# Designs tried in a protein design chat: VH-VL binders against Sulfopyruvate decarboxylase subunit alpha (comD). Part 14

Target 1, 169 residues: Sulfopyruvate decarboxylase subunit alpha (comD), of Methanocaldococcus jannaschii (p58415)
Amino acid sequence: MRGSLAIYNALKDSNIDFICSVPCANLKNLLKLIEEDKNIINIPATREEEAFGICAGAYLAGKKTAILMQNSGIGNSINAIASLYKTFQIPTLLIISHRGDLKEQIPAQIPMGRWIEKLLDVCEIPTYKPKTPEEAYKLIKYASSYMYKISYPVALLFDALYWEYDLEK
Short names: E, the ipSAE of ESMFold2; O, the ipSAE of OpenDDE; V2, 0.75 times the mean of E and O plus 0.25 times the DockQ between their complexes.

## First folded at step 6 (VH-VL; framework fv_iscalimab)

Design x5 (from w2 with heavy chain Y103F; at its last look DockQ between E and O 0.94; V2 from the best seeds 0.84)
Fold by OpenDDE, look of step 6:
Structure x5 (fold): chain C 169 residues (1-169), chain A 118 residues (1-118), chain B 112 residues (1-112)
Amino acid sequence: as target 1 above (169 residues)
Amino acid sequence: QVQLVESGGGVVQPGRSLRLSCAASGFTFRSYGMHWVRQAPGKGLEWVAYIWYEGSNKYHADSVKGRFTISRDNSKITLYLQMNSLRTEDTAVYYCARDWLGFWFDYWGQGTLVTVSS
Amino acid sequence: DIVMTQSPLSLTVTPGEPASISCRSSQSLLHSNGYNYLDWYLQKPGQSPQVLISLGSERASGVPDRFSGSGSGTDFTLKISRVEAEDVGVYYCMQGLETPYTFGPGTKVDIR
């Protein structure tokens, strides 16, 4: 699980200590790694909007937060992002699995896959798309600081090709 | 591959205005802050301005504050520097540079020469 | 404003010999996040500046391992273990901690 491990290590090295996640097939391995880490509080959410709320509270309590979700979660959370994160300048890392793009087999996923970058743009969330585990590690590491500089979420978008790295040892 | 290409430089008289452009390609422009850095002939580097990725926050050096304005059009993937009330001391090669997530300048353009002379 | 200084301002080195450039800031560049916001840039003759070292000690991609950065707070050093012909140029340190960002005066490195 080279891809997920890189993300996990980057989160750890960035001192992320609070994560809220909405389960996703692509995030399975990463979630396992996080769940096994007793130093990271991982709260599963039923909806991405809820995750944003939980992380906002955690941030106000002094935590360094990240949200793990599928790209559809941005669509479900636009108002929360606007009314909470944009309004009150709340930093958090967004680890986003990009569905509906490359090699997508589910037609219903395709529209959001096409729209996600535009939606993130509308939200004014800086977005980066690492292509390798090494790049992912680097981006996450520095994004965890950048989000505090801009007092706003920073998104890392991981496409289907990235998750194929998890097929490697 | 990341590419930054400055344009708009030239010879202009003191007191006149000039607008520089920096065309970006090869990366998600809207996700990166951008800088202008200038270098007078035979001199060192001088930071000129910084603009956030979405354009909401701008910073200018005192030497150009009130005269120069950094801006960007993310839809056109272009960074600008509006230079008004130009002075002879503004003569320099002007570089645009990409801000790496609030840390260092990881990519630079080739620069465009601005010459202010009577 | 944070004032940056460099020493020496010029350096002539025999190929294969080491070189060392000092950079000082008037204020600490150590951020609460643990990073020193000090970068080293090289401008080769007729070229645009390029980053060599970021955050005091992080070597940029593609930069040879003969380049190294060290230091913390207000005192930083760029070292070249074995200077090569392609290393000729002007080296600048820059603080990126706060605006206005400020560069050192530059150190010109030449080869004998």
Scores: ipSAE 0.935, ipTM 0.962, lowest interface PAE 0.5, mean pLDDT 96
Fold by ESMFold2, look of step 7:
Structure x5 (fold): chain C 169 residues (1-169), chain A 118 residues (1-118), chain B 112 residues (1-112)
Amino acid sequence: as target 1 above (169 residues)
Amino acid sequence: QVQLVESGGGVVQPGRSLRLSCAASGFTFRSYGMHWVRQAPGKGLEWVAYIWYEGSNKYHADSVKGRFTISRDNSKITLYLQMNSLRTEDTAVYYCARDWLGFWFDYWGQGTLVTVSS
Amino acid sequence: DIVMTQSPLSLTVTPGEPASISCRSSQSLLHSNGYNYLDWYLQKPGQSPQVLISLGSERASGVPDRFSGSGSGTDFTLKISRVEAEDVGVYYCMQGLETPYTFGPGTKVDIR
């Protein structure tokens, strides 16, 4: 759980109090930690674009938000990112599991796995790729402030090697 | 390995122009803001200009406003400083530096010398 | 503009002994997000500056434990618990709170 625990602790220490999530396999341990935390509002969403809408509303209500998703969710959400977040300068923290890249066994995941960094580039979302739990903790803490400086989403992209830290005792 | 390499410095007469370049490598350039910082010979550091990661927001020191323009080309992974109407007080080593999420400058180039004299 | 001052402007230290450098800003560097936007840079002879301490007290990657930063608001201190020959150079504080970003005048550290 070392990988997911570092992310969870950083979200807590950054005062993220509203999380909208679309579950996937790599997020399982992180979602369990969040679900058990009574001080974080956690809203599961059916699709990622819905999560962007929910978190925009939560931000307007004074919450500090994060969205947990796999990378294909960016493709589903481009309109909300452009027409809502960029247009109205809404910050949020994107915790993205990078599927369809290293060690991907499901062929249908591979195209979006190859395209995610280009899509984030087109959306003008600054993107960081923590490799270790220690790096993830620090990046999340700083990104949670930086998203307010730029008034826009900041993305953290976690590859398959990162989630192997969850296999450690 | 993060690397920043400045180029384009030289000796020029007052009133002339130079364009400095900073070639970046070893990181996702488009995700980081960038700065120019200068140091006159034997003097301290002076911040010159800042550009956001996507290039739309730019800030310049009062001493260079209207004469210098920071810019970037994310497709060429390069930062620029266009220096017009150069003055002798612009003589300095010019460094590019990477902005760490709006907090500090974590990597610096080696610098390029600009000498403005007649 | 936020004015930054440093004291002393130079010092000579016996190797192995401690050193302390102070930095003052003309206004508070403490942001509402809880961070102090004060950084320390070292420029070794013939080299580019390098970050030592960020946000008042956070050591940069690879910076030895003998360097520490403290302070908040307008008054900050950089301490070197045991100065080594490789620590020779000019130390600058910088405020990153608002443009124009400004550096202190520098403190030259040399060994005896």
Scores: ipSAE 0.679, ipTM 0.879, lowest interface PAE 1.7, mean pLDDT 92
ESMFold2, look of step 6: ipSAE 0.674; ipTM 0.871
ESMFold2 (binder alone), look of step 6: mean pLDDT 93; pTM 0.944
ESMFold2 (binder alone), look of step 7: mean pLDDT 93; pTM 0.943
OpenDDE, look of step 7: ipSAE 0.933; ipTM 0.961

## First folded at step 7 (VH-VL; framework fv_iscalimab)

Design y1 (from x5 with heavy chain K58E; at its last look DockQ between E and O 0.93; V2 from the best seeds 0.82)
Fold by ESMFold2, look of step 7:
Structure y1 (fold): chain C 169 residues (1-169), chain A 118 residues (1-118), chain B 112 residues (1-112)
Amino acid sequence: as target 1 above (169 residues)
Amino acid sequence: QVQLVESGGGVVQPGRSLRLSCAASGFTFRSYGMHWVRQAPGKGLEWVAYIWYEGSNEYHADSVKGRFTISRDNSKITLYLQMNSLRTEDTAVYYCARDWLGFWFDYWGQGTLVTVSS
Amino acid sequence: DIVMTQSPLSLTVTPGEPASISCRSSQSLLHSNGYNYLDWYLQKPGQSPQVLISLGSERASGVPDRFSGSGSGTDFTLKISRVEAEDVGVYYCMQGLETPYTFGPGTKVDIR
């Protein structure tokens, strides 16, 4: 579980105290770690746009927030990002499981992987792609402060290879 | 490999203008803020300007406010410094530097010399 | 504006001996996020600056462990436990807490 543990420890050490999540397979181990932590408010959501709304409210109530999601959720959240986060200068940390790294078997996966980075670019969300648990820990720590400096979301994009670290001890 | 290359320096008379460019490569330019830092001959370092990753916010040192304008073109992966109303005090080597998530300057170019003299 | 000072402004060190450089700021550099926004840069002769120490004490990648940074708030120290010929240059502290970002005047380190 080294991949998920590094992300969880970084969120804890960064004083993230409010998390809204839309579950997917790659986030399973991370979500388990978060659910077991009594000091983090964890709100599951059925759709990512709902999570953006909930975390905006939590931020206004004084919480330091993160959203855990799959990359397709950016597409259904663009209006909330523009009309709420950009408009009112709301920080949050986006932990995004990046699908579309399976080029060999299904050609349709290639466009989805390419589109997420373009969507984040259009939304003007700075995006970083940690490759190892050590990189993930450090990037999350610094990104969790940087999002307040820019008063806007910061995204960390984790590909399928990253989650293979969960098979290590 | 992160690379920053400045260009556009030269010799100009006071009151003239120059435009510096910084070509970036080896990283996702649109996700990083950028700085200009200058160093007069034989002198120390002076921060000049900062621009956010998407270009919405710009900050300038008091010594250059109203005369210099930092800008960026994320589609061309290039940072700029427009220097108007140049003074002899602006004579310096100008460096571009990458902002590491609002904390420090992790990569610097080799600099371009601007000489302002009559 | 936050004024940065350094002492000494120049020093000559026998190779293998320690060196210590002090940096002081006119205001605390400790942010409510827990970070001290104080960085150390080295400019070797004929080169552009390079970061040595970030956030008061974090060594940059590739920086030898003979370099260390300490301090908090307004007083910071860079130490070189054993000066080598490649350490020659000018050392600058810089505050990154608020614009305008400001550098100290520099400390020229030389040997022999």
Scores: ipSAE 0.642, ipTM 0.854, lowest interface PAE 1.7, mean pLDDT 91
Fold by OpenDDE, look of step 7:
Structure y1 (fold): chain C 169 residues (1-169), chain A 118 residues (1-118), chain B 112 residues (1-112)
Amino acid sequence: as target 1 above (169 residues)
Amino acid sequence: QVQLVESGGGVVQPGRSLRLSCAASGFTFRSYGMHWVRQAPGKGLEWVAYIWYEGSNEYHADSVKGRFTISRDNSKITLYLQMNSLRTEDTAVYYCARDWLGFWFDYWGQGTLVTVSS
Amino acid sequence: DIVMTQSPLSLTVTPGEPASISCRSSQSLLHSNGYNYLDWYLQKPGQSPQVLISLGSERASGVPDRFSGSGSGTDFTLKISRVEAEDVGVYYCMQGLETPYTFGPGTKVDIR
């Protein structure tokens, strides 16, 4: 699982110690790695909006946070992003599985797949789209610092092609 | 590939105004801060201005503060430098550069020459 | 403002020989995040500047391994293990810790 491992290693090397996640098929391997790490607090959320709330609290408590979600989660969290993260300048990493785009077979996923970058733009969240595990590692590593500089979330968007790296050891 | 192309340079008299543009392509422009750096003929590099990715914050060197304004239009994928009250000492090649997540300048344009002379 | 200095200001090197450039800052460039915000840029004749080393020691993509950066805090060094003709140009250090960003005066490197 080369793709997920790269993300995990980047999170670790970035000293991310608090993660809130909403389960997603593409994030399965990454979540497993995180769950096995006793140095990372991982809180599963039922909704993405809840994840944002939890991470905001964790940040205020001195944690370095990341949220793992599918792109649809941004749609579910717009108000939280605006009223909480934008308003109070809260940094966090967003690890986003991009569904509804490449190789998508579920029609209901397609609209959000097409909208996600525009939504992130509306939210004024800088967004990066790594194509390789190496790029992912570097982007996450530096994004973890950048989010503090801008006092705001930074998003990493991972498409279906990226997750195919998990087919490789 | 990432490309930055400056334009708008030319010869102008002291006290006049000029607006430089930097057209970006090959990357998500809205996600990157941008810088202007200038170089007087035969001299070193001088940082001029920095603007955040969404344009909410900008910074200017003291040498240009009050006269120059960095701005951007993310919808047009373009960075600008409005230069007012130009002085002879503003004569330089002006480069736009991409800010790599708040760390270093990873891409530079070819530069555009601004000559301020009577 | 953080003042950057370089030494030497000019250097003539025989091809194949090593070169070393020093950069100093008036205050520490070590950030609380553990990074030194010091970059090295090379401007070849007639070209735009290009990044060689970032964060004191990180070699940029495509940069030959004969280039290396070292140092921390206020003292930094760029080394070229074996200077080649293509290495001719002006080398600048830059602090990116805080605005205003400031460059060193540059070191001109020529070959014999």
Scores: ipSAE 0.931, ipTM 0.960, lowest interface PAE 0.5, mean pLDDT 96
ESMFold2 (binder alone), look of step 7: mean pLDDT 92; pTM 0.941

Design y2 (from x5 with light chain N33D G34S; at its last look DockQ between E and O 0.95; V2 from the best seeds 0.86)
Fold by OpenDDE, look of step 7:
Structure y2 (fold): chain C 169 residues (1-169), chain A 118 residues (1-118), chain B 112 residues (1-112)
Amino acid sequence: as target 1 above (169 residues)
Amino acid sequence: QVQLVESGGGVVQPGRSLRLSCAASGFTFRSYGMHWVRQAPGKGLEWVAYIWYEGSNKYHADSVKGRFTISRDNSKITLYLQMNSLRTEDTAVYYCARDWLGFWFDYWGQGTLVTVSS
Amino acid sequence: DIVMTQSPLSLTVTPGEPASISCRSSQSLLHSDSYNYLDWYLQKPGQSPQVLISLGSERASGVPDRFSGSGSGTDFTLKISRVEAEDVGVYYCMQGLETPYTFGPGTKVDIR
């Protein structure tokens, strides 16, 4: 689980202590790691929009937050991002599994896979795409600080190739 | 491969205007803040301006405030520096530099020379 | 504005010998995020500046391990354990804590 472990370690080292997640196949290993960490509050959400709401509340309560979701979640959360996070300048880290792109086998996932970067651009969310676990760790570490500097979400997009690192022990 | 290429430099008379461009490639331009840094001939480095990744926030050195304006067009993947009311002391090589998530300047262009002389 | 100073302003070193450059800031560069926002840049002759050390002690990618940064708050040091010919240039410290960002005056390093 080299890929997921790198993300987890980066989150931990960045003092992320509150996570809201929407289940995703690619995030399975990462979620397991997070769930095993009793120092991190992890709240599962039914919808990504809900996750944004929960994390906003947590932030206001003094938590350092991250949201784990699939790229389709951005599509489901655009209004929340605009009306809540943009309006009130709320920082959070977005760990996004990129579906509908490389090696995608489900046709219904492809449109959102192609749109996600454009959507993130529309939302004015700085987005980074690490290619290796080492890059992921570094980006998450600094992104967790950057989100406070800009008072806004920062996104890391992980494609199918990245998750293949989890095949490595 | 990250690349930054400055252009627009040249010789100009005092009081005139000049616009510099920095063409970026090899990275997601819209996700990075950008800086202008200049260096007068034989002198040290001087920070000139900083612009946020989406262009909402801009910062300028006092030495250029009111005269220079940093801007960007993310659709064109280009950073700009509009220089008005140029002075002889503005003579310098102007570098564009990428801001690494608000921490340091990790990539620099080759620079473009601006010479202000009568 | 944060004022940056460097010492010495020039240094001539015999190849293979160590070098040390000091940088001082007029106020602490330690941020609430626990980082010192002090960078070291090298400008080799005829080239653009390049980052050597960031955040006081983080060596940039591709930078030889003979370069090291240390210090915290207002006092920082760049050390070169064994100076090589390729290390010739002007070294600048820069505070990135707040705008306006400010550079030190630079230290010119040459070899005998």
Scores: ipSAE 0.912, ipTM 0.953, lowest interface PAE 0.5, mean pLDDT 96
Fold by ESMFold2, look of step 7:
Formats: sequence, structure tokens, C-alpha cells
Structure y2 (fold): chain C 169 residues (1-169), chain A 118 residues (1-118), chain B 112 residues (1-112)
Amino acid sequence: as target 1 above (169 residues)
Amino acid sequence: QVQLVESGGGVVQPGRSLRLSCAASGFTFRSYGMHWVRQAPGKGLEWVAYIWYEGSNKYHADSVKGRFTISRDNSKITLYLQMNSLRTEDTAVYYCARDWLGFWFDYWGQGTLVTVSS
Amino acid sequence: DIVMTQSPLSLTVTPGEPASISCRSSQSLLHSDSYNYLDWYLQKPGQSPQVLISLGSERASGVPDRFSGSGSGTDFTLKISRVEAEDVGVYYCMQGLETPYTFGPGTKVDIR
């Protein structure tokens, strides 16, 4: 649980109090930790574009938000990112499980896995790729402040090797 | 590893222009803001300019505002400083520095010397 | 503009002895995000500046633990518990709270 615990502790220590998530296999341990935390509002969403809408509303209501998703969700959210987040200068923290890359067994996941960094670039979302739990903790803490400095989303990509830290201890 | 290499310095007369470049490598350039900081010979450090990671938001020190323009080309992984209407007080070593998520300057180049002399 | 001052401006220390450098800002550097936007940089002779301490007290990667930062708001201190020959250079504090970002005048540290 070391990988998911580091992300959870960083979100908690950063005062993230509103999370919208679209579940996927790599996020299961993290979501369990979040569901057990009574100080964090956790809203499951059917699709990632809906999560962007919900978190924009939560931000306007005074919440500090994060969205948990797999990388394919950026593709179905581009309009919300442009028309809502860029237009109205809305911060949020994107915790993205990077599928379709290392160790991917599902062929349909591969195209989006190869494209995600280019899509984030086109959306002008600064993107960081923590490799260890210690790095993830620090980057989340700084990114959760940075998103307010730029008034825009900040993305963290976690590859398949990162989630192997959940098996370790 | 992160590297920043400045170039384009030299000796010029007052009123002329120079363009400084900072070549970056070893990190995802488009995700980081960048600064120019200068140091006149025998003097302290002076912040000159800052540009956001995407290149549209720019800030300049009052001493250079209207004369210097920070810019970047994320496709060429390069930061620039266009210096117009140079004055003798602009004589300095110019450093580029990486902005760590709006907090501090975590990597600096070696600097390039600009000398403005009649 | 936020004015940064340092004291002393010059310091000569015997190797192995402690050193302390003070930095003061004209307004509080404590942001609502709970960070103090005060950093310490060292410029060794003939080199570019390097970050030593970020956000008032956080030691940068690879910086020896004999360096420590403390303070909050307007008053900050950098301490070197036992000065070594490699510590010579000019130490600058800098506020990163708002543009224009501003440095202190520097403290030159020499050894005897």
C-alpha cells in the first residue's frame, strides 16, 4: 500500500477536501483509503468529463479539489478543460493512472497510453511523473499549491511501475 | 540531468540590442516556468524576468520593463531574453533559472556576460 | 516591492566554528498556503548560485545537515553549525512571494 498511501497522505496533508473519481484497477487501493476518510468528500463519477464539471462547481463553493482517473479520461474531457477550466481559471489536481504504456496487456488501451502526454501538452496542463512514493508525496504537496498560482489544473502521471509499490508492504 | 546553458552575451554599445538564449535539457521544459536573473560585476543578484510554463504570462522587473522581453519556444526547448535599448547599467552576467512550481529557483545555468560599454 | 536586508554583510569565521546570517523582509513572507516564501542561495567563488534552503527551513537535496534555516514572517536565519572550507561564498536570501522577486544584498562568508 506504500504507493497509494503516499498519494493519500499527500492529498490529506495538502488539505484536499473534495475528490471526484472514475474508478480503475490501479486506483482501487487509493480509493479505499479515501472512502474511509470522513474529512474528504468523495464523489464517484461515471465519466471523467462529469468529474471535471463536479469539481469546477466544488471549487466555486470553496473546496480544494482533485480528480482521480485513468489517462483515457483526458480524451473525453478536452472540451470541459478548455471551456470551463481554462476559460474561468479553475485549479484542480489531476491524479492520473497511466494505462496503455508499461506492462499493458489490453490492446485497446495502447493508443491513449501513447498519446496522453501530447494531449496534456495541447491542453497546456503542466505534467509531472513521480516514480517513487517519496517523490509522489512531495510533488503532490507542491502541485496542490501550484495549481492555485497558475489558476489551472496540474497533472501527475503514475505509470504501472508506480502501483507496484502497493504490493511491496 | 537538468542542464541550462545560456548564450548570446557579448560586448555592445549603449542603445543596441542583444538576444540571449537558454538551452534546456534533462526535464520536461513545457511544464516549468523560467526566470532570468542578472548579476552586475562585483554586485548582488537581481531578478529580471519570469515566464510561465506555457509562455503567455510574463513578468519583468521595473528596471527593464519596456526594453527587455522574456519569451520561450517550447518546441525548441529554449528560453529567450530580448534586450533592447541597452544601457551601461545592464552590464551583468545573465543567468537563466528553472522555477520549481512557483516556489524557488532549483537549477541555474552557468551565465553569459553582457557588457554595455561606450 | 518587498525589500530584503541581510546582516552581517561580511563574515569571517574560523573553520569548525558556527556562523549565523540574518535576513529580514519589509513585509510578511507567510502566504495563506502556510509556506514562508523565503529561500537561501549560496554562490561559491566563480560559480552560479545554488539553492540551499527553500521555504524558510526545507533543506535542498544534497545539502549537508550542518545548514539549517529558521524563522517566519519577516525574520529568518540561516545557520551553519560548523563552517568548512567549501562553504565560502556569498549567501543570498530571496523572497518568492510576489513579483518583482527580490534578493537580499548578500553575506560574504570567508574563512581565516
Scores: ipSAE 0.758, ipTM 0.899, lowest interface PAE 1.2, mean pLDDT 93
ESMFold2 (binder alone), look of step 7: mean pLDDT 92; pTM 0.941

Design y3 (from x5 with heavy chain G33S; at its last look DockQ between E and O 0.89; V2 from the best seeds 0.00; counts 0 for: pae E 2.3 > 2)
Fold by OpenDDE, look of step 7:
Structure y3 (fold): chain C 169 residues (1-169), chain A 118 residues (1-118), chain B 112 residues (1-112)
Amino acid sequence: as target 1 above (169 residues)
Amino acid sequence: QVQLVESGGGVVQPGRSLRLSCAASGFTFRSYSMHWVRQAPGKGLEWVAYIWYEGSNKYHADSVKGRFTISRDNSKITLYLQMNSLRTEDTAVYYCARDWLGFWFDYWGQGTLVTVSS
Amino acid sequence: DIVMTQSPLSLTVTPGEPASISCRSSQSLLHSNGYNYLDWYLQKPGQSPQVLISLGSERASGVPDRFSGSGSGTDFTLKISRVEAEDVGVYYCMQGLETPYTFGPGTKVDIR
């Protein structure tokens, strides 16, 4: 689980202590790691919009937050991002599994896979796409500080190739 | 590979205007804040301006405030520096630099020379 | 504004010998996030500046391990364990804590 472990370690080393997640196949290993960490509060959400709401509350309560979701979640959360996070300048890390792109086998996933970067651009969310676990760790580590500098979410987008690192021990 | 290429420099008289451009490539431009840094001939480095990744937040050095304006067009993947009311002391090589997530300047352009002389 | 100073302003070193450059800030560069927002840049003759050390002690990618940064708060040091001919240039420290960002005056390093 080299890929997921790198993300987890980066989150941990960044003192992320509150995570809201929407289940995703690619995030399975990462979620397991997070769930095993008793120092991190992990709240599962039914919808991504809900996750944004929960994390906003957590932030206001003094937590350092991250949201784990699939790229389709951005589509479901545009209004929340605008009316809550943009309006009130709320920082959070977005760990996004990129579906509908490389090696995608489900046609219904493809449109959102193609749109996600444009959507993130519309939301004015800086987005980075690490290619290796090492890059992922570094980006997450510094992004966790950057989100406070800009008082806004920072997104890390992980494609199908990245998750293949989890096939490695 | 990351590339930054400045252009627009040249010789101009005091009081005139000039616009510099920095063409970026090899990275997601819209996700990176950018800076202008200048260096007068034989002198040290001087920070000039800072613009956030989305272009809404801008900062300028006092030495250029009111005269210079940093801007960007993310659709064109280009950073700009509009220089008005140029002075002789503005003579310098102007560098564009990429801001690494608010920490340091990890990439610099080759620079473009601006010479202000009567 | 945060004022940056460097010492010495010039240094001539015999190849293979160590070099040390000091940088001082008028205010602490230690952020609440635990990072010191102090960078070291090298400008080789005829070239653009390049980052050597970031955050006081983080060596940039591709930078030889003979370069090291240390310090915290207001006092920082760049060390070169064994100076080489390719190390010739002007070294600048820069604070990136707050705008306006400010550079030190630079330290010119030459080889004997």
Scores: ipSAE 0.924, ipTM 0.958, lowest interface PAE 0.5, mean pLDDT 96
Fold by ESMFold2, look of step 7:
Structure y3 (fold): chain C 169 residues (1-169), chain A 118 residues (1-118), chain B 112 residues (1-112)
Amino acid sequence: as target 1 above (169 residues)
Amino acid sequence: QVQLVESGGGVVQPGRSLRLSCAASGFTFRSYSMHWVRQAPGKGLEWVAYIWYEGSNKYHADSVKGRFTISRDNSKITLYLQMNSLRTEDTAVYYCARDWLGFWFDYWGQGTLVTVSS
Amino acid sequence: DIVMTQSPLSLTVTPGEPASISCRSSQSLLHSNGYNYLDWYLQKPGQSPQVLISLGSERASGVPDRFSGSGSGTDFTLKISRVEAEDVGVYYCMQGLETPYTFGPGTKVDIR
């Protein structure tokens, strides 16, 4: 739980009050923490592009938003990123579980796992890769301020090794 | 690990031009805004210019505005400072520095000396 | 432009003794996001600057805990609890709140 707890505490300390998520195995513990917090609106979405749309609306209604997803969701969301977030200068924090790279056993996941950083670069989304819970906490806090300075999404990628911290004391 | 290496300094006459480069390595360059900071011999530090991570937003100190242009090439992982109409007052060591998410300068290069004299 | 001043401009310290450097800005550096945009840099002889303290009080990675920063708004202090020979150099405060970013004049710290 140490990995998920660091992310959760950073989101709380950054005043993130609206989260839209597409669940996956690596996000399970984090989503449990968020679901139990009465001060955070948590909206599960079926598809990642829907989550971008929901959070754009929530931002316009005055919420500070984050989107939780696997990296494949960026590929499904490029139109929403360009047409909503880039066009209208909307900040959000992207908490991305990076599949298809380290320890990936599903062949269909590997191409998108290798492409995600290039896709984020094409979208002009600054991207950071915390390796430890301590780095994750600091980066999320600073990124949640930075996304407003640039008026655009900021992405955090968490690889398979990061989620192993959920098994540590 | 993170490294910033400036180059392109030298001795040049007033009114001439010079282009500085800063080669970056050990980090995802396209995700970080960058600065140039200079230090005249025996003097303090002076901020010169700033460019956002994507390269379109640029800011220059009044002392160099219109003469210096900051730029970057994210595909070459390089920051530049084009210095035109150089004056003796521009004599300094020029450092490139990495911007940590809009807060502070966490890594600095070793600097390159520019001397503007007859 | 935000003017930064430092006091003292020069300081000689016996190794093992404490040192304190003050920095003052002409405008508040406290942003509505709760951060003070004041950083401390050390430039050792013949070297480029390196960050010591960010945002008024946050020690940079690898900086010994004998360095501490405090203050808010317009008045900030860098303290070294026990000065060592490797701490010799010039200490600059800098505001990062608005362009043009500006540095203090520097405080030269020597040991006896």
Scores: ipSAE 0.535, ipTM 0.836, lowest interface PAE 2.3, mean pLDDT 91
ESMFold2 (binder alone), look of step 7: mean pLDDT 93; pTM 0.946

